# VHH binders against Protein EARLY STARVATION 1, chloroplastic (ESV1): the designs that were tried, part 23

Target 1, 368 residues: Protein EARLY STARVATION 1, chloroplastic (ESV1), of Arabidopsis thaliana (Mouse-ear cress) (f4i9g2)
Amino acid sequence: RSEKSEERRFDQKMSAHGAGIKTSSSAVPFASPKSRFLSKQEKFYPRCTPRLTGPQSRDTPPKRDTGIANEKDWGIDLLNENVNEAGTNEDGSSWFRESGHDLGDNGYRCRWSRMGGRSHDGSSEWTETWWEKSDWTGYKELGVEKSGKNSEGDSWWETWQEVLHQDEWSNLARIERSAQKQAKSGTENAGWYEKWWEKYDAKGWTEKGAHKYGRLNEQSWWEKWGEHYDGRGSVLKWTDKWAETELGTKWGDKWEEKFFSGIGSRQGETWHVSPNSDRWSRTWGEEHFGNGKVHKYGKSTTGESWDIVVDEETYYEAEPHYGWADVVGDSTQLLSIQPRERPPGVYPNLEFGPSPPPEPDLPPDQPQ
Short names: E, the ipSAE of ESMFold2; O, the ipSAE of OpenDDE; V2, 0.75 times the mean of E and O plus 0.25 times the DockQ between their complexes.

## First folded at step 6 (VHH; framework vhh_3k1k_2)

Design n6 (from m3 with S59Y R99Y; at its last look DockQ between E and O 0.25; V2 from the best seeds 0.00; counts 0 for: pae E 4.1 > 2)
Fold by ESMFold2, look of step 6:
Structure n6 (fold): chain B 368 residues (1-368), chain A 124 residues (1-124)
Amino acid sequence: as target 1 above (368 residues)
Amino acid sequence: QVQLVESGGALVQPGGSLRLSCAASGFTFSNYAMRWYRQAPGKEREWVAGISSSGSTIYYEDSVKGRFTISRDDARNTVYLQMNSLKPEDTAVYYCATYTYKWDSGTYERYDYWGQGTQVTVSS
């Protein structure tokens, strides 16, 4: 039940359940995240906006999250008409809104909306772009990109997308989400970055993970983790967390677990390195036989050691708590995207007549 | 361009004292830790002392602890190494060093910078 490609995805491991393990600092200059993911809360949108009133000013960095957003958290609402408008607020700041359509080969269609603003002196800027894509292969995509800077020198960017397509190897429908966020302080050498992904197919295959790192108060930290469910009872989970001071002290924790039908293993390491390269480490492992017996073992560089078998029930998450049925139910906007109508009697990937006029590109690349 | 320039190396008798300086330019000095290393003939370069960006954390290699003192002057972009009770084993080229971090577009990379070194010789 093991797949070779899954083993290649896990080269870093960290235990999250060990006793006495220090947690790396995750604090950053923007370290007070709002509870933006309250279950009933939606992003605010003006309901009665005058025709000439521009979008709200945006001059603060985003906050870190505890997980990847779904499409409802963004509230994507693309304009039904082409617009190109701009204005100036009473405080001298400027704004713009535009929208359009891009058409291409093989039924490609992209509907998009873009807006932004700038302070009077140009010290603050922000942009936001949303889009919806489809083509005749059945591909569908929703996406968001936001970026900005403020007069304090802080800068930030965010991307998010959700995709429906058929997987090359399985030929099954897949829904995939991905997101990135970054915020940097302009007055301190500090900031953070995080990347998230979730992937699902119709047979229960599920992959989730995150890469995160940041810097604050003379420390840098890194965190990676992943989960993989093959849809047939095989589970792999892992974490790898570590931190470093400016003077070279490093420490970390990593672990992984693999299970199938109540049988599997866990293993990990906690470690510390002094500035002069002296290393302490403690490794541990568990082998679960599926019969109420667990082999527990470990050792350290200071001489601690154990190797015992105990009576213990094996527990692990055999199925994802959020899977295909859940993501389909939460991806209504993605799934409702209507492809461009096909002309009668034409095979896919053919053009009729001249190409449409060039349109502005889809959302800009990441701010850097 | 980042530049680190050491000075103050000399010939000194055993038991003597010497103060090394390292002038820094091309980066925001107050945001980064500074470190001293040394390299004796035929040996690998070894870490000697370090001082954090705020100056609040200082670390010394065991063989120099109690004899050497590292300090920094952010107004002059300079780090110092006061060396007392010098021994022949302290004979080496002394380097100051720093490293910076850069993260952009999902990358987080370390960049190391070194000075050219200053010779310290402890002999009769």
Scores: ipSAE 0.271, ipTM 0.718, lowest interface PAE 4.1, mean pLDDT 78
Fold by OpenDDE, look of step 6:
Structure n6 (fold): chain B 368 residues (1-368), chain A 124 residues (1-124)
Amino acid sequence: as target 1 above (368 residues)
Amino acid sequence: QVQLVESGGALVQPGGSLRLSCAASGFTFSNYAMRWYRQAPGKEREWVAGISSSGSTIYYEDSVKGRFTISRDDARNTVYLQMNSLKPEDTAVYYCATYTYKWDSGTYERYDYWGQGTQVTVSS
């Protein structure tokens, strides 16, 4: 049934009127007397109004699947002075602020600020730490750590790092970002963990990846993915996602793609496993020949199969959407870090910077 | 360390009943699902029954549906398998099983735990 939606054209013409009033009035140049008001430049002494107000309480867990935020989003603001302050608010909540400098060998300097608070009843607490690191090797780092718990029993931990260093193999400048996030529910058998990383070099080499885990009562899920760009047009992308129930039902999807100069392949699998270990699986593949033809093949455990060549255009991204130029543009604070003055005749010991701190042992209270 | 200890296995006549118990220790029992498996001589180990951590979800192998009942007592850290209308085909070593997830090498990994098993023999 063809309902004819009528295009009603409403025309309304409303009219013209022109009135021209000329009024000429002769602006007499009133010679305003140059009163030499010696404006006493009140030296606005910036009254450092002691920000007597403690940091605002933060009781919100991190968000899932947000990736790695930019430095601007973290709002890293290091205190310039060594501060050690604490107080109690009118509502009985407490707060603290502290800052300091750590010095080390090879011109190492770490500037840090820490703040936190606790509710009057101790049911909620939060802590935030910021740091800036540098040495004479050109190493620079920005970092953030946040943790807290709320009155509902939720707890969380989050860290973010941005690092500038020289790659040991290529001698190229590299920027690396990483983030870890976790949260646990106080009311449910629920929690999640995410690890994110991004690595960029000046030649366009890019690595991105994430590991994600979550649990909600009887269900758990995993997500892993990675992207690799060699800066020359080679691309590798992969994903592996699956979920499980406590009773052993599992299902998942994984795929991988590899491309170079319009030639490449894609492969994937969708699978399901029942508690009794019955497995269903569908596997598929694509071969892209770069000539507008694609060989597609696949099979399943249920007897499905295909093997065909089709005319299909190959679409892939040879370059990362967010690459070296972008990360440099978004790392202005990192790049602005000033190392300590190097004394004349002192050369940085190219001793390999401290191995990245061992991955922080997940707090022991992860449900064993 | 996670420990699972099965008990209650015996020789019974066809049509008889048994109740198996599995005492669990070394983990927060109430947070994890429990499962029963069995392995007959010369056969692969097969899944028999499972109960979720909450006890709200239960599954059975088709061959034991209507005859076996899985239950849990979180206060005693024990999972049970009530077996009724036993058949010679039910003759097997019965195993209690659980699994936990632990952080390992940058991901959560599943670790499976098994008891030593208890022998159930159904014979005339």
Scores: ipSAE 0.128, ipTM 0.645, lowest interface PAE 2.1, mean pLDDT 83
ESMFold2 (binder alone), look of step 6: mean pLDDT 85; pTM 0.835

## First folded at step 8 (VHH; framework vhh_3k1k_2)

Design q1 (from n2 with S59Y Y108T; at its last look DockQ between E and O 0.31; V2 from the best seeds 0.00; counts 0 for: pae E 6.5 > 2)
Fold by ESMFold2, look of step 8:
Structure q1 (fold): chain B 368 residues (1-368), chain A 124 residues (1-124)
Amino acid sequence: as target 1 above (368 residues)
Amino acid sequence: QVQLVESGGALVQPGGSLRLSCAASGFTFSNYAMRWYRQAPGKEREWVAGISSSGSTIYYEDSVKGRFTISRDDARNTVYLQMNSLKPEDTAVYYCATWTYKWDSGTTERYDYWGQGTQVTVSS
């Protein structure tokens, strides 16, 4: 009924007294999801089921903004035999369960299990696949893929992976987790996609981030962020979020920070663009000298500006709260994957194999 | 595959009225916003009006507010521009436009689509 005027959806002022207080932007999405195409049901379903009965139905999409699960949250338990079973439940729905393994060069083995179900009338269906991979180079991988659709026409897809390998640049053991999640409405122009990752090495290098996008309620949004810790005190963190209406109004926030030993910088921008390309923006920055002085500056297209030096204590997150020791403790299934046995008369290849050292009769030193 | 076809352009006298139509195909029309643009000789293409996919949000360029009305008919996959009180300054080729997104793993790409335009001439 009314023409949408240019308006600021949100505003962030730079703090002038940042003693131990972060001045970063909000991490919440720009769009408001009041009505969802997702199911209301919430139930933890076992990943492993007894033989001769079908797996539990999983006819709901993945949830947004849930990050990367731990391996134990999935409950991966691969079958030791090749299985190909199918059946029909009393409600008329059908199910299947199959498993197998693939072999390849250099000791490669992928053990996998796949299961799924389908409603009696075929309007709903789901599948889930689990796998373990290894080879003689020390590579190991756990993974999950699931997908489905429901009777409303909604569809979804999700993957999760956890990988151990030796990084070619650092020559260190490295554990990486990643997840991709997607859901689409069958009745509305709505949907979303997320990609998450976490990477760790034995010297404290850590990289985390996400790329997200979606559409709901005649708005589209994009969100990207990253964190990087070099393991020696250097920290880089950033975010870039923006949204757009169908008619061309756009708005966003971005910021970054870099720090080492109390010295570094922060900077950012909040902006808004009207459909006719009129742009408002406000930029800000801080330079921290490591001596109790902080240079703070900024300006806006409305004429606001400041450029001052203040006495202020520097604060930033210098170490990740979740690092190598934590991910090793949470990755016991990945680390326990046993590679293929070598055939008689085959010499080892030129690369390190996945043979763990013998454990003495002592408890582990690392906490869980 | 996506196709937008404008029609209704004509020569009219100042103060007259004209109704433009844009027929759409190759996508689910009711899921997408539709916009009108115009380009006068020697000028850049400029926006004129837009209507959201639900029809609940409408936007007009200042020089046409109160004179032009945008509307949509989702059953006929058509967007309209009713132009009243026409002035010689409204002389232009009028274009219908929309954009779509291709959603796939790892990226979202935007594709803009334009019609071929329909000529509106307002002269004494």
Scores: ipSAE 0.117, ipTM 0.641, lowest interface PAE 6.5, mean pLDDT 78
Fold by OpenDDE, look of step 8:
Structure q1 (fold): chain B 368 residues (1-368), chain A 124 residues (1-124)
Amino acid sequence: as target 1 above (368 residues)
Amino acid sequence: QVQLVESGGALVQPGGSLRLSCAASGFTFSNYAMRWYRQAPGKEREWVAGISSSGSTIYYEDSVKGRFTISRDDARNTVYLQMNSLKPEDTAVYYCATWTYKWDSGTTERYDYWGQGTQVTVSS
């Protein structure tokens, strides 16, 4: 029902009478004498006070699951001059900075800068290295390596790399990005590792993937995933994630997706293994026919089973969200690397050293 | 080098009790879970019991639940298996085991370590 409650109005009007006192005080124009002090423009030579503050770095491990950062985020600072400097700060910490150029055959040039520091007691230390590489083949490389240890005993290492090269088979420009990160705790039985990679070509071929693993005391985890786009509409995606306890309890989830022109399949498995090796598993699959119908099927070790056709629209990503145009746009520094001038009549030796064999796409190790 | 040395195996009568010991060396014992396995003649090796590194988590095979007790002494780098109400079916070589994961750049590899075993025989 009802209750209305009303209340109250409070009006208060208070009339602030702003009295306008006009006081006229006649400011007498004191005729300040024009003393012609010829201000000797002391050419303030900006004393480049060498900011004696040595380079500083972070004192904490990198964050997990951050992927491959863009080159803009790495703060790459390559020195144009050869520098070899070191110093001690007021707090007793030490630092160094060095840079150089390495030259090689086939127009190879590597510019690098390295910085580092150590606390007064040696409990913390850090190192950062940047480099750019090029040769006459069109190869360009930009990279960063960072490492550190803090007073808590944590240690970390990370690397980032971008590479531009011409594919030997297709003669297409390819950009490859990679990142590796790892950290270890000084106080816990804990650590993690991440490897990320991205590969792009000018025709829209794209490969992305990551391998992650870590430990936190009594538990370990693994994560693997990959994406492949052929640039023509074919897509492959997969994930494989699992965890394990110290006593051997394991559980995981994996799936794969394959599509082309609206037709494709998905399949997956969720599984659990006890310390005594008892296994539970549920497997499922989907067949997408491109006509708005999907065949769904699955089974489990506990006796669950289904097999049905449903009316369902197929959704998949036919193209990568981040592709060739995007990576080119984000690789401005890489692309700006200037190779050495090639002498007249000298041709690059296209003997592509053995490309490290593509690390065999390790098929997802079926957990034996 | 990692070493596991089992001891305490004996001949006992049905209903008897036995305490097995496994002395560990060559690694930081307190950081690793320990396990007992057994292998009867003509049978596959089977899991018996496990204890986590902290000792807070313990698992037993169903056949030994309520009869066997796993424990650890980190100060002595030793894991124990107290076996009570022993049955003829418990006759086996008992093995102490642990494993470690080695982390290398992008890959993990599991290493299993086993003792030589100790014979337990339950017979009238």
Scores: ipSAE 0.556, ipTM 0.840, lowest interface PAE 0.9, mean pLDDT 85
ESMFold2 (binder alone), look of step 8: mean pLDDT 84; pTM 0.832

Design q2 (from n2 with S59Y Y108V; at its last look DockQ between E and O 0.29; V2 from the best seeds 0.00; counts 0 for: pae E 6.3 > 2)
Fold by ESMFold2, look of step 8:
Structure q2 (fold): chain B 368 residues (1-368), chain A 124 residues (1-124)
Amino acid sequence: as target 1 above (368 residues)
Amino acid sequence: QVQLVESGGALVQPGGSLRLSCAASGFTFSNYAMRWYRQAPGKEREWVAGISSSGSTIYYEDSVKGRFTISRDDARNTVYLQMNSLKPEDTAVYYCATWTYKWDSGTVERYDYWGQGTQVTVSS
């Protein structure tokens, strides 16, 4: 017997037409920071903030596949004084705003601000927390956490953070960004989760990636990808995407590439598994020798195969489009965080002991 | 807690018919696909039929196509397997199954649930 993906749910994904060659592309979702914005607006934006709000509406879930925002997209605005206030808007909705400081060992300081709102009937509500952290090791962190629910039954949670630290072993400065986004629909039995990261060091090392998964209707999907630039011309990129129906049909596509100085390889697989465990797959590969010759090969479980050498100019993304200089320029608020002053009468000693561990990427503690 | 209870297994003559039922509880039945498996003595468990959560997609193992019909009744939280033109090779313990999803920070986990099974015997 031979069974393919079910046609009524999805288009056929197992297309075997052509040479099976896959050029490195921008199919990986992250290409540049983009603004994120939900189109639903039910409330007065300024009622809960004195100035700017985050990059998305407070009454709707975050959008999928938008990458990591930069500091300016969030418009972070922290207060210098502790605040605890609340009120009611003309439409009956309520709001609150609070702020504070946490102090700890080794110069730890966290400045934070928290706000939220709730509709008159309680069917929607949201919270948002912003923070700045620093300590005497030179660690700095900006962060955002949002959560909420709306009258449609959706619920969501989102974090974003940006960190500066010095690597103890190499003594290189690093800037790292990360984001997590999650949304669940109560009316569609649907939901998704995304985790994104970007890491940069002062010598040009760059790592980016995402892990994503979700469910909509009768299909679940998973997506992972990564990019790695060593700062000396070495590039690794990869993806691994697959999906599954409720009845057990699975299919996917994965590829990777690795290059240095025009020499490298690409390879991939497209595959399908029927509910009875029959597997179809088609693999392909390219070896690039740096001399204008490319070895292209592949095969499938249905007997298709090729193995040829062609004349072809090698193309690949040799340098990241967004690197250390860009992230430094986009991280001015992070870099401007003022560490806590050492108390008078405390003498610096030689560094005989270990540095304190980095602060965790957690929401700020409440004030004491 | 999820519970699946099969019933309707019996001894039947070749060419006969049976209707199996699987009563479900402990989850929102209409949101999940339901499946039937069977296991003959000394054999591995095999997928027999499946029906999507909406009922719009149905799959049968080749040897039962045209003879077996899977259906669901969301009001009664029950999935059925109508088995016609039974053959001795259909002799097995029949199980209904489903899986659910748990969302946790950073993960999506799938949990499989099985019934206790019901014996179907087709006389030689």
Scores: ipSAE 0.092, ipTM 0.616, lowest interface PAE 6.3, mean pLDDT 77
Fold by OpenDDE, look of step 8:
Structure q2 (fold): chain B 368 residues (1-368), chain A 124 residues (1-124)
Amino acid sequence: as target 1 above (368 residues)
Amino acid sequence: QVQLVESGGALVQPGGSLRLSCAASGFTFSNYAMRWYRQAPGKEREWVAGISSSGSTIYYEDSVKGRFTISRDDARNTVYLQMNSLKPEDTAVYYCATWTYKWDSGTVERYDYWGQGTQVTVSS
């Protein structure tokens, strides 16, 4: 029902009478004498007071699950001159800064800068290294390595790298990006590792992936995923994630997606394993026919089963959200690397050293 | 080097009790879960019991539930298996086991370690 409650008006009007006192005070024009002080322009030579403050770094581990940062975010500062400096701050901390150039065969040039510091008691330390590499083959590399330890006992390491090279088989330009990060706790039985990679070519071929591992006391987790685009509309995506306890309880989820021109399949498994090796599993699949129909099927170890055809629209990403044009746009510093001048009549030795054998695609460890 | 040394295995009568010990060395014992396995003649090795690093989580195989008790003494780097109400079916070589993780340069590898085992025989 009802209740109306009303309440109240308060009006208060108060009339601020602004009294206008005009006081006329006659400012007598004191004739300031024109003393011609010839201001000797002391050429203030800007004393480049060497900002004696040594380089500073972060004192905390990197964040998890941040992927591959763009080159702009790494703050790469390569020194143009060879520097070898060290100092001690007022607080007793020490720092160093060094830079150099390495030259090699086939026009190889590596410019690098390194900085670091240590607290007065040695409880914390950090190091940062930047580099750019090039040769006459068109190879360019930009990279960063950072490491540190703080007073809490935490330690970390991270690296970022961008590479431009020509593919030996296709003669296409490729850009590869990678990042590795790890951190360990000084107080807990905890740590994590992440590896990220991205590969692009000018035809739209794209590969992305990550491997992640972490431990927190009695629990560990793994995450692997990959994406592959062939530049022609073929797409492969997969994930494999699981966790494990110290006593051997495991659980996970994995799936794979394959599509081309609206036709494709998805399949996955959710599973659990007890310490005594009892396994529960649910598997599922989808077949997409490109005609608005999807065949869905699945089963579990507990007796669940389904097999149906449904009217469902197929959705998948035929192209990467971040592709060749994007990576080129974000690789301005990499692309700006200038190789050494080639002497007249000298041709790059295209003997591509043995590409490090592709790290064997560790077959997905079929859980034995 | 990681070492696990089982002891306490004996011949006992049905209904008897036995306490097994596993002395651990070569790793930070308090940071790792410990497990007991057994292998009877002509059978596969089977999981018996496990205790977490903190000791807060314990699991038993169903066949030994209520009869066996797993415990740990971190000060002595030792895990125990108290076995009560022993049955002839409990006759086996009992093994202590753990795993360690090695983390180097972005790779994590699990290493399983086993003791030599201790013989438990339950017979009239």
Scores: ipSAE 0.414, ipTM 0.774, lowest interface PAE 1.4, mean pLDDT 84
ESMFold2 (binder alone), look of step 8: mean pLDDT 85; pTM 0.841

